# Designs tried in a protein design chat: VHH binders against Protein DOG1-like 4 (DOGL4). Part 44

Target 1, 232 residues: Protein DOG1-like 4 (DOGL4), of Arabidopsis thaliana (Mouse-ear cress) (q84jc2)
Amino acid sequence: MSKMRNLVEEKFLEFYESWVIQLELYLHQLLIAHNNNTMSETELRHLISKLTTHHKAYYTAKWAAIREDVLAFFGSVWLNPLENACSWLTGWKPSMVFRMVDRLRKSRVVLVEAQVKKLEELRVKTKFDEQKIEREMERYQVAMADRKMVELARLGCHVGGESVMVVEAAVRGLSMGLEKMVKAADCVRLKTLKGILDILTPPQCVEFLAAAATFQVQLRRWGNRRHYVTHS
Key: E = the ipSAE of ESMFold2; O = the ipSAE of OpenDDE; V2 = 0.75 times the mean of E and O plus 0.25 times the DockQ between their complexes.

## First folded at step 6 (VHH)

Design v24 (from v1 with Y106L; framework vhh_8fcz_2; at its last look DockQ between E and O 0.50; V2 from the best seeds 0.00; counts 0 for: pae E 5.0 > 2, grease 24.3 > 24.2)
Fold by ESMFold2-Fast, scan of step 6:
Parts: C-alpha cells; sequence; structure tokens
Structure v24 (fold): chain B 232 residues (1-232), chain A 122 residues (1-122)
C-alpha cells in the first residue's frame, strides 16, 4: 500500500512539477543566450531577472506550504529518492554553489581578482551561516529528548479532552520551531544566490544559472530513471 | 496503451481563431502535466504551452503568450488549446504531448498523437 498524500503534499507536488518544468524552459533560454553572443546586456539582465523571480516564487510557495505542514518538506513526496538524498534542511546546501563556480572557473569563466576576493568572503560567510543553522537544529533535536517533552509524549497515550489539547499545543509548538529553522535555511539560500549574482557579470550569471539549472534538472531525471526501474 | 488523439485543425485567415482538442486514454490523465507542441514545415518540434495536473498552473512560449489559452477537463480526459489572433508563423502540425522525467533531453515528451494541421494563410 502506498502512502496517501495529504492536501499540502498534493498541492506542492503540482506546484513543484510545474516550477521545475518552467526552470527547464528557462534553462533552454540560458543555453541559447550562452551560444548566441549577439544578446545585449539588457536582454541578459532580463533573463537573469526572470530566473531570480522564479526562485523567489519557489520560496513564496514553500513558506505558505510550511505554515500548513512543515513536515511535508522532510522526505518530500514531490522529490525522488536521489533528490531527497542530496537535500540539506529541505533544500540545496548553500555552499554547494561555490563548488559549481569553481568548476566553471577552470573551464569557461575568467574572474578578475576583485570578484575572486568577494566570492571567497561570501563563501566564508555562507559556511558560517550554515554552521549556525546546523547548531540550532541540533539544539532543537536535543530539546526533543528533554524530560518535559517525553512526559508530553506519554500523555499522548492517554486519550482525553484536556490531555489531547495539551499534546496538540505541544505538536503545534514543535512545528513552529521547524518552520522557523527551515525559513532560516532558506534565507541563507536566497542571500547566497543574490550574493553570487551581485558579484558576477551578466554573461557569468548566465553560465552560473545554466550550470545550476542543469544540475537540478539532471538530478531529477537521473533519480526518476532509477525510481521507475525499481518501482515499476 | 497510451493514446493521444488531436483534432480541431484547419485553414484559417490571419487574425482568426481555432480551438484544438486532445483526447487522452490508457493512463491516469489527472496525474500528468500536459503540453501542446508544434512542428512548422521544414523545422523541428517547438514547445507551445503546458498545463499542470489540475489546471492550476499554465505556461506559454513567448511567441504565443497572450494569444493562446490552454485548458483541461480531467473528467473528460481532454486538453484544449484556444488559439486567437493567429499569424502565418503559427502554421504547423500541432501535437498533444505528455511530459516525462525519464528522458535525457530537455523538455522530454514520451507520447504524442498523430497531430492536427493548422494552416494560417492570407
Amino acid sequence: as target 1 above (232 residues)
Amino acid sequence: QVQLVESGGGLVQPGGSLRLSCAASGFTFSSYYMNWVRQPPGKGLEWVSGISRSGSYTTYADSVEGRFTIIRDNDKKMVYLQMTSLKTEDTAVYYCARYSWSGTSLQHFDYEGQGTQVTVSS
């Protein structure tokens, strides 16, 4: 028997599928821009803006969904097992993008020294922000083992009006804590993305966004082939 | 067996309108993102429009944005493309296509029908 999806999972699955298909359409435009050296800076900035808006739309939808059911984002049903295995706190790991920039620098993208320095500063700050989030999540998980939480879990085994309400309030508090942590991680993601795009020139931004979109789309395709074969 | 059957094409004057229909069978239609793609004479396939499972999200190629509307009826297992302000460059065979993540190419479509011919001529 397969797990039944709840309303939040069904709505976000539909949204996410559409969002990734649109990302693939933008990837096609980025690849055309990369191969067509006649595109103006204004046209490149417009394309970069479309991608930035698209990523912001994802977080707008995600934050609305986590208000209803943050747990849907841990082991997401709209992601295949490979995508889930590569996830860090419900999304991509911010520091991963610096590895991507480093690969591009070795083959296609020549950065001036000032850009290299700014990218290194951003990398260090991003790592610091990641570690801060990881420490907060660890503290959250440790708090789950506290005696008071264990007592509340025990009360959940005794169905009754007041005890049911107390358990429901505690579960709501736990969900709010996770929502705060997920939003904090997403803020690091958005700051990292904006930081990279602010440092790079428009042609370099196109190459970066194309590499990022290619990775995201291909990871989904690779994982879906495996999933189809093992569960068909 | 998965089948997609297109209809509604024909000859129309520039500025005219047509509505294309696609009848789907052999799969759980309401679980799939559906698309319209076209092939102009002597050219490759061009993606035109897409619609999410319930119809809540639609997207369009820049060349047709504001002129075409994609809709679906899950109870009837139908996808429609309402075309207005038709241009000579819209002349093509139009195919209904199911989106797939299993392919290696961008915008992979795993099933297409025989298509329906749209000719826009002066």
Scores: ipSAE 0.661, ipTM 0.867, lowest interface PAE 1.3, mean pLDDT 86
Fold by ESMFold2, look of step 7:
Structure v24 (fold): chain B 232 residues (1-232), chain A 122 residues (1-122)
Amino acid sequence: as target 1 above (232 residues)
Amino acid sequence: QVQLVESGGGLVQPGGSLRLSCAASGFTFSSYYMNWVRQPPGKGLEWVSGISRSGSYTTYADSVEGRFTIIRDNDKKMVYLQMTSLKTEDTAVYYCARYSWSGTSLQHFDYEGQGTQVTVSS
């Protein structure tokens, strides 16, 4: 059971370990910026740019990995790969990031009315894009269920060689569809991230990026189906 | 009984080169992301470089990027730090360290050795 990860997942997890260590080193720089008023605006913008590039690098590596095997990024349920896709396509739900913004507003940052309005508009657009992806997932899940029913009926006809071919074609079709949907979800995540960083000032961006780094690390722990320990 | 033994330090002029070595024992070496950290005179520890389990991915502090290269040999259980274009600011005790998670923190470097002194001066 412990060797359920495949080669693609192992390769990506090695990348992710390296990536998260670098993210944590950037987090150290974020904590310095947060704790000090001496960091210049130029230094803050440089740090924000480095973190933005670092987040893009995560998705670049992820997209390369899902090109090889998208199912490596889903749960271990043999019969329900699409059902697990409702845990938001290999990552955090894009609109959940606004809970981070809300939390920061209550404790750490002050937003002017123009920023609040722009953030609300972005939140609505993000939720709309999520709902479009969810509707596409539902259509795909229904279509795949119909194919599974047809395949199960054919297996009852005792033609093993033909049934294996149909199952393998269905798995390939599922993988192609899932890759497209995962990329669409990741694009919404990147667009939302960029939109938030464009609305926030550099000091506010530093606060947000620190929260986002913590969230990303916690999602990795959840994705491994291991124990989840709430960070206090 | 984790053991990390650093060596290869010494005195070098600015612009010079050194190669540090770290011999590891007492744990499954190939299962760990490995790092170099350093302590400059009168200062706290700072992270220098890290290398993934297979050696396929390396990371560097901004201050050493392009000048230092981290390398590992899993068969010999060794980590190396090839340092070039050394500056007086690189003067420090250098430690080899494992990366580990505690489950409630984002980062933990576990360093066990005595370190190796690197001094960059004329």
Scores: ipSAE 0.229, ipTM 0.636, lowest interface PAE 5.0, mean pLDDT 75
Fold by OpenDDE, look of step 7:
Structure v24 (fold): chain B 232 residues (1-232), chain A 122 residues (1-122)
Amino acid sequence: as target 1 above (232 residues)
Amino acid sequence: QVQLVESGGGLVQPGGSLRLSCAASGFTFSSYYMNWVRQPPGKGLEWVSGISRSGSYTTYADSVEGRFTIIRDNDKKMVYLQMTSLKTEDTAVYYCARYSWSGTSLQHFDYEGQGTQVTVSS
């Protein structure tokens, strides 16, 4: 039985589908650029800019949506189970992208020592930020299991309207916290991405972005095939 | 069977306008992201524009942004491409293409029409 989707879920589902499709189209351009040594630096930078703008558009849409219903993003119906399984606080884990950077290092891409150093610094910072967010997230999650909530749970269906109001207030509180945490996580994502792109040369950026986009698009395709999700 | 039939192409002068149409059949049209792609003479296939299932979201290649408009009518199972301010470089065979999520490869489209020729020339 198809789960009933709320309006936020429906809208964002369509948006995300469109966004990923566009990402795949950009990926095609990235791959062409990567395999074509005739592209100028200006052209490469333009392509990089398109991708960064595209990512920013995602977060703009996401943040608008989470203001309406942040909980929708913790059960993201627009993602397949594989995509969801790989999600950290409603998106990709920032520290994960450094694996892709490492791939660059093992490929034909030569990183100079200065770049390596900066990347390592960024990695450390990113991990620190992730941990901070995780701790704060735990605080909000644990708050839902406080004495009051446990008591309400114990009372069950014998509880009147006042108890319902208390639960709703608690959920609202959680939602506000979650929204804050999701935004914080997204900021770390954006900062990490920007940081990496600032360290890499334009050709390296193209390769990195291609790798990242490939992973994201393939993850969706793999997951769809495996779980028979059409997203249509 | 899935069928896409393009029409509306022709010869036009630079700065002119054309409206392409694509009639879809043989599948649940409203369930698919639809696209226009084109193949210029001697060049490979290039993406031009896409439109979401409901038509709420549209995207365009940089080369056509601000000049082309994609729309769809799910009741009629039609997708359109309004082209304005046409340039010589817009000369191509234009195809309506259905987006596909299937497969493991990076293939965007699983079905295309026969195409319609657009020629922009003075």
Scores: ipSAE 0.550, ipTM 0.817, lowest interface PAE 0.9, mean pLDDT 89
ESMFold2 (binder alone), look of step 7: mean pLDDT 82; pTM 0.841

Design v25 (from v1 with Y106F; framework vhh_8fcz_2)
Fold by ESMFold2-Fast, scan of step 6:
Structure v25 (fold): chain B 232 residues (1-232), chain A 122 residues (1-122)
Amino acid sequence: as target 1 above (232 residues)
Amino acid sequence: QVQLVESGGGLVQPGGSLRLSCAASGFTFSSYYMNWVRQPPGKGLEWVSGISRSGSYTTYADSVEGRFTIIRDNDKKMVYLQMTSLKTEDTAVYYCARYSWSGTSFQHFDYEGQGTQVTVSS
């Protein structure tokens, strides 16, 4: 976007840019750790903890921002169009993370049967929670259509201050409902990440986090190089 | 067109201090995350420190944390690196770099200038 309109957007743009640059620096450390088999478990756990804290900082900042302006997170100015196109309720789709987990089966650190079973159980639970949120969003969209129709009818009859107040009330209602759904989706994301990290060994955690960070950083690079892609 | 000009390097004793300066021109300075990167003799580039658009967020490499401070002045289009408690390991050519999301490389540092030499020796 060519114009910054409010303090929430300006503040979060600066925060997010700094956050993803730090993520890329952590990615470099993860790749070094993955290729260096001499790092101790303590050193690996410290690096994993840094990444965990980094992701927690993102949600702390995000939840503070959505409390002020949740709509800023739908079509965010700090994300390029490709990043926005790939978003699901203002972030990554939880079930997609298991595609990165599947790559661990090809790693030099083999998943044991107990881990495979726990990951499958977590995948099923995550998909269930994800679908529950999707149904909530569908119900919200239906309710929004009903409110929009009523509001359009009312606006046809009013041109004074009462019309402004009714529109403001509708927007506040929209924002409150979206904030609740975004937080619910973020909770699924955080539970999924924690669940995966709890099941994996430290070397496997490093490989998983490196894959996730690589994808996030690369998506930003692809979008910022912007190609007009036409259907064939 | 885009230029970054580093200055302030020199010879200093271990435990000493130096302040590096970087003068930016040819771009909207206040819209970019800025960095200091260094190259020790015979080694590759290593990231040292970074600062967000307004200066609200700063970050440092573990090797310099607590000893170096990065600041910026958007009105003057300057970024500075205040170095204290210098060690022989800090000997390097220091570059000012703009962060860019263009390209395909892991490190997206754009328009590194001529650099400024810092030598720490007894």
Scores: ipSAE 0.543, ipTM 0.815, lowest interface PAE 1.8, mean pLDDT 84

Design v26 (from v1 with Y106H; framework vhh_8fcz_2)
Fold by ESMFold2-Fast, scan of step 6:
Structure v26 (fold): chain B 232 residues (1-232), chain A 122 residues (1-122)
Amino acid sequence: as target 1 above (232 residues)
Amino acid sequence: QVQLVESGGGLVQPGGSLRLSCAASGFTFSSYYMNWVRQPPGKGLEWVSGISRSGSYTTYADSVEGRFTIIRDNDKKMVYLQMTSLKTEDTAVYYCARYSWSGTSHQHFDYEGQGTQVTVSS
């Protein structure tokens, strides 16, 4: 146990590790379902529901943690350096999932024209929402520099009782802005995931979820190989 | 140096109960997600249950859900599997396993013990 981690970081590290391990277990079930032609539509829908509930549980836990300490989600201690390098505003970039859908179309997913059209409409909307958030982040970074610099200048760069109170108020405003932005990004992620699952048939949903889970688990393993492996 | 020692297996009748124990040594036990896996006669290794670092989160295979309970005691460096309502299909060698993220694409355990035999028969 590291004293360098606060309680929010320690609790979310344990939660996230367990969440990803459960995701890998669900991935195994998805791969069995994909290779088993005897599974009923009801059984496939049940498995898809388990994955949907699992993803919703992640955002429930994340939003509770962000309410306590949003800054813990920037440079997360529960992610390895590779996972952190691939993060966009504390999570996966929403438009990335359409690359997974495109790869599935080329391999084994037979999509009807109506589905292709709906997926393209969703892709365009997702990219628009993503760009809107990127503009807000840019505005936030500019405002952060101005606010911090002006406040420090006003205080004459001396750390005293009055200075501490003013700086803490500024940090609180900063954290509230980040929390709003992260939640907005997570809403785009959830809308994108739900939109894809609503367009796809149950067998196609299983194949999509398997591809997404495979990528997430693989990224974690690739990054952790460098951390845990010693080389001659 | 890293060691996992399982115990508590035996012969039980269907519907019976057993408690398996795993004693860990040679590593910081409280920093690792721990698992129970089993190998039935003539079959491959199958994952049974897992438990988070402090014990706050547990996970179970569908085949054992509601019948098995995994618990841990970090002070004693122990993980346990409480098995109830045992079935003949639960017959297997049970292994305690430390979860590792250093694997390439599958469930990866960087250390497994010697195992303990559980036989469920009349």
Scores: ipSAE 0.596, ipTM 0.833, lowest interface PAE 1.5, mean pLDDT 84

Design v27 (from v1 with R98K; framework vhh_8fcz_2)
Fold by ESMFold2-Fast, scan of step 6:
Structure v27 (fold): chain B 232 residues (1-232), chain A 122 residues (1-122)
Amino acid sequence: as target 1 above (232 residues)
Amino acid sequence: QVQLVESGGGLVQPGGSLRLSCAASGFTFSSYYMNWVRQPPGKGLEWVSGISRSGSYTTYADSVEGRFTIIRDNDKKMVYLQMTSLKTEDTAVYYCAKYSWSGTSYQHFDYEGQGTQVTVSS
C-alpha cells in the first residue's frame, strides 16, 4: 500500500491537474489583456472575478480533502519534487506574493503613494500572521517528539485491538491539529490575495495575477523537465 | 509509439452538428488530461476544450462554451467532441492533443496526427 495512492490522493490529483490546466488557460487570457490596453474595465473585472472564483474553488476542494486526509498535502503526489520543495505548510508562502508586487512597481505599473502605503501595511500584517503559524507548527513538532507520543508509537508495534485503537485515536488528534494549521495558513493566503486585489486597479490586478500564475505554471514546468534548469 | 488519430470532420451548414473522434494508442490513456485544439485557415493553434483523466472535469474556450461537449471513453481509449450550433468561425483543422507539462513554454500540446477538417459554409 505504501506505493499506492489512497482515494483522497487520487481524487485530488485529478482535480488539481484540471485546476492547474485551467489556470494556464486563464494565464493566457491575462497575458492578452495585459498586452492589449483596449479592454474595458468591465471586461477586466470579469476576468479578475474568474480568477478569484478559480482560487476559491481550489480552497473549497482542498479543505474538503484535508478533512479526510490532511497528510496527503505534506509531500503531495500531485506536485513534482520542485513544487513540493517550494511549499510552506502545503502551499505558497504568503509573503512571496509581495515580491511579485515589487516586480510590478519596477516594471510597467505606476502605484500611487496611497497604494504603496496600504501594500506595506498588508505586507507587515502578512509577515506577522506567518510568524504566528510558524510558532504553532513548532509547538506541534515538539508535541510529536513528546514522551507520550513516543510511547504510543511503541504500542503501535504490538498488534492488539485495544493498542491499535489508542494509536489510531492519537493519530486522528494529530491530524486535526495539522488541519487547523493548514486552514490557518490558507486563510492568510486568501486574505493576502484578496487584500492585494482590493488595493490594485483592474489593470494592475491583471498584471499581478499574470505574474502569480506565470510563476506557478513555470515552477511546474521546470520541475517536470528531464533535467532541471540548473543542469541544462 | 504515441499515436492520436482524429476523424469525423466534414462540410456542414451554419447551425449544423458534427461529432469528432480521437483514437489514442501507445500510452496510458486514462492517466492523461486530453484536449481538442484547432487551427483555422491562416491562423495559429487555438485551444478548444479539455477533459480530465476520468471525465469528471471539463473546460471550454469561451467561443465554444454551451455549443460543444467533450466526452471520453477510457475503455475504448477515445475522446469525442460533440459540436452543435456550428458557426463559420468554427472552420478549422481539429486536433486531439495530450497536455504537456515539460519544457518552459506556456500551453504546449502534444499532437501527432493530420487532424480532421471541419468546414462550416453554406
Scores: ipSAE 0.518, ipTM 0.798, lowest interface PAE 2.0, mean pLDDT 84

Design v28 (from v1 with R98T; framework vhh_8fcz_2)
Fold by ESMFold2-Fast, scan of step 6:
Structure v28 (fold): chain B 232 residues (1-232), chain A 122 residues (1-122)
Amino acid sequence: as target 1 above (232 residues)
Amino acid sequence: QVQLVESGGGLVQPGGSLRLSCAASGFTFSSYYMNWVRQPPGKGLEWVSGISRSGSYTTYADSVEGRFTIIRDNDKKMVYLQMTSLKTEDTAVYYCATYSWSGTSYQHFDYEGQGTQVTVSS
């Protein structure tokens, strides 16, 4: 056991740091676009496309990394403690993005009734998919506490080739189960994001993406600032 | 103690090229995302480019994309900015900085490099 990060953690830390810095740069562009109503629809669609591509790049990198080591994503070293505390199955909780959508109802760019109806239908479906994953996660946690798993943990205390191999096989099986659940959660995240963007107009998409990016960037800054302030 | 020392600035004509250098000391350079930021005369700080810990990922401001290239050499504790097709709008003091999440995005341990002046003029 070492305090050094494993290879997957090192590679994803480097990727994520770069990814979130680029997100902050895109946030600046989104805020300029939102505060200035002179941008054309084509220009707004191009900016929205940049953000969509950026989020897809995150999941492409994440899924490659979890294939190698899904456990790196539980208590991630590239996230501060506040970001980790706010994580739901290695990422943002899908239903929480509808709080950003609620901001649009009070904005200068008003939602029409047809959009409100579609967003509510999407919210209900997202919450349903979220609860389904939560039930699977509970079943997984129950399986971890099963008598058979407890016995395997006990055997692992007796260092020997036979015990080590049995424990390694069990851990591999558990990791595969976690990988499936994380990917399922990420699919709900991507479907929810796409669904919202498909319902909204380009100016509304910009406002929504700006709100979401602002929250993500501020959560990171608040968590990092806490360490400094706490130690005065 | 932590130090960042920039060099390589000068006077160049529009369309010309310059290479800026930043020498780092006093910290584990290979563990930090590094940036170039600039301050044009009478204006605020503008982020220009960034490079990840090993150099695998680079990012550029739209205004410099395709014209500037950021490179690092972790063995020498150096980060570079290769500038081509320079424009009068690129005239600024250029600073090397680590990315900060605790306050200003471009602040380095409450210390920032002293800067190097780039002037693009005919």
Scores: ipSAE 0.558, ipTM 0.811, lowest interface PAE 1.8, mean pLDDT 84

Design v29 (from v1 with T59Y; framework vhh_8fcz_2; at its last look DockQ between E and O 0.66; V2 from the best seeds 0.00; counts 0 for: pae E 3.8 > 2, grease 26.7 > 24.2)
Fold by OpenDDE, look of step 7:
Structure v29 (fold): chain B 232 residues (1-232), chain A 122 residues (1-122)
Amino acid sequence: as target 1 above (232 residues)
Amino acid sequence: QVQLVESGGGLVQPGGSLRLSCAASGFTFSSYYMNWVRQPPGKGLEWVSGISRSGSYTYYADSVEGRFTIIRDNDKKMVYLQMTSLKTEDTAVYYCARYSWSGTSYQHFDYEGQGTQVTVSS
């Protein structure tokens, strides 16, 4: 059964598809850059900037969309089940990227002690930020199941105009809380990404971004293959 | 049968303009992200521009940003590339290419046209 998509879902689906396609193209450039030691620092920085701008564009679009319907992002019809399964508060888990950083360390990339230290500090900070958000999210989730939920359930049995208004008000209240949490999570994501990029050298950034993009693109590909998801 | 047919190429002086067209047939055109790619002489294929299914989102390579404009007409099943301020380095065979969501890495396009030659020369 084709899940009835609302307008927000449809719009964001198209955006996300386009965004991922562009990411894949950037990934190709990143890989070329990674394998080409002749690129200047300026060129590398430009490429890094393009990627960071691209990511910022995603969140700009996302935040615009969640203002309209934050609940759409908790179903994320533009993602396949695998992508959804790997999602934390409607996106990637911030602390996950440090696994990619670790890969750099095990690779031909040599991190100096100062970088390692800063990365560790950032990792710790990111973890704490995640936990803080998780606790707050839990609070909202529990609150959703409180007296208001009972009232909603009760009102759901009565198809009266007044009941509908009360339900809508309750849903709006919940949605506002969720929107706040999603934005908070996204801020941690952006902060973490920026932090990592500030610590790494341009060549290291390129490698890191390539790894991250690869993971994202592959996850989508794997999920699509597995679930035969076609985006029309 | 999926078919993409490019046209509009030619010889132009630096600073000139050309408009490329691509006619699509044999598939649900509005369901696909469409692209322009080009192959300069002696070089590999490079991505130039892409446009989303509805045309709401457009992307460009850095080398053509601000000079090229991609548009599509889903009713006519056409995709266009308006090229302005052409440079000698824009000389290439230009292809219309359909994006593929294949599971294979870095195979972005499953169909391309025959291409149209664009030559920018003084």
Scores: ipSAE 0.368, ipTM 0.718, lowest interface PAE 1.4, mean pLDDT 89
Fold by ESMFold2-Fast, scan of step 6:
Structure v29 (fold): chain B 232 residues (1-232), chain A 122 residues (1-122)
Amino acid sequence: as target 1 above (232 residues)
Amino acid sequence: QVQLVESGGGLVQPGGSLRLSCAASGFTFSSYYMNWVRQPPGKGLEWVSGISRSGSYTYYADSVEGRFTIIRDNDKKMVYLQMTSLKTEDTAVYYCARYSWSGTSYQHFDYEGQGTQVTVSS
């Protein structure tokens, strides 16, 4: 078990480092595209598709990993303390992404009224979905404090196959509950991202994705700088 | 001190193959994500490929995907770029580059070697 947990953490640490480095490379392509008004709609859509595929790859890897060890995603070793402090159910808080959308209102390519209306509708739905998941997490925490769970924890202090089996069943139940909630949160994240990209034009999508990637990369750099060990 | 030494470049015909090598020294090689970048004549630097610490994850630029393979050997402190189906647009000086999260700049690579010239021509 502990060996499996170490392997999941080691594998995802390497994956995540690679994934976020690739995100920063895409960020530079997005910034070039944003500043280059000669790029065709086909070229912009291709770049947007690359970013969408990259984000989907993250969730594919994450969901495979949480099936093995969901607890690795709470206080993750591949995230610095600042990134962990800013996490909401193992990832970005969906409603926060609309702060990036607000930046588009100041861009050269302004949002039309129909887009503003659709984005506000999406914002409201996203907040509703977030609150639903927050209520589920609260119920989960209450259930963990249930008398039955406390009794099972006491049994874990006893030597014997029966006690081990009962404790293992309880731990599996807790992990399954967390996995379900994390996947639900990730579905809200993916739905929100897709919704925004569907509402925006290709140049606006590039600007939005650049803002989101900039925030994610900078948060990592700021947190790493705070705990950076100076060499030589 | 930190050093990256590239080799393996040369003149090759379109459709040909080359293997580039990068010898690293002066740092804990197995702790760093490594890259290949290139500079075509009269153009800026272009990222080509990247490889994770143990080699489990690799990424490629669209222009080289399916044709190039990045490999590393941590015991030998080497990064390789296996290039196949070479095109005239692959002509460039190829650099091995280290990635680091230190600093505040948007610079992807905190160190580059001297480079190795690849010329694809008939």
Scores: ipSAE 0.599, ipTM 0.819, lowest interface PAE 1.3, mean pLDDT 84
Fold by ESMFold2, look of step 7:
Structure v29 (fold): chain B 232 residues (1-232), chain A 122 residues (1-122)
Amino acid sequence: as target 1 above (232 residues)
Amino acid sequence: QVQLVESGGGLVQPGGSLRLSCAASGFTFSSYYMNWVRQPPGKGLEWVSGISRSGSYTYYADSVEGRFTIIRDNDKKMVYLQMTSLKTEDTAVYYCARYSWSGTSYQHFDYEGQGTQVTVSS
């Protein structure tokens, strides 16, 4: 059964649908640039800038939305179940993007030794930041579960407006903590993306962005088809 | 039956302006991301602009950004393209289109109309 959407879910659903459509249109341009070597470096940098601006717009909209309802981003209505299942703290896992870089090296992208070294340094830093967030999330989840149990036991002895206020304060505290953790994860994602694009040359950036957009589109397409098959 | 009827094309001089209209019928118009695409003489289709279901989000191809404005009116089931600072390279047949999702095609647009000719010359 589907649940009724709240205001945050309705607004972000429209935003995300339009954002993904535009990403698919940019993917077309990236594939042309990848398959046809007639674009100048200036033209490639312009296309890369449009893609990075597009990704920054996503996080701007997301951060505004999570201030109102961070829980909407855990099991999002604008994503299919496969997309949701692949999420790490409401988005792609930062360390996993380096598997995409590794595949590009094996297929099409020629990297100079200096670039390889810088990418490995970035991978180590990204993994470190990722693990730090995972440890903090574990601490937060334990504290959250303990707080919830204490408050539920307390409410089992009381009924009325005072109990409602205590529950609402606890829920607000949980939401603020989750919002902070989601923003921290998003900051790692943005730093990792910027780091990769700073190390790669413009043609290499086009290939990377095309691969990333292709993967995101493939998850959406495959998940939608599998969803229809498995429902009936 | 889904119908999209484009109008408002014509002959204009470089630097001129035109407003294209698209009347939609046969589907729930307010549920669709709408687009303008164009076909220049002797070339394939080229995406021009898109607009979200409520009109809150608009997007433009680089070649038209800053010169064209996409607008929709869900009550009248209309989409418009306000074109200014027209250039010779804007000469094309313009179609309005729904965004579609098929999973079997790289084409993401359903266009149903005859289009409307825009000619920028002399």
Scores: ipSAE 0.323, ipTM 0.695, lowest interface PAE 3.8, mean pLDDT 82
ESMFold2 (binder alone), look of step 7: mean pLDDT 84; pTM 0.854

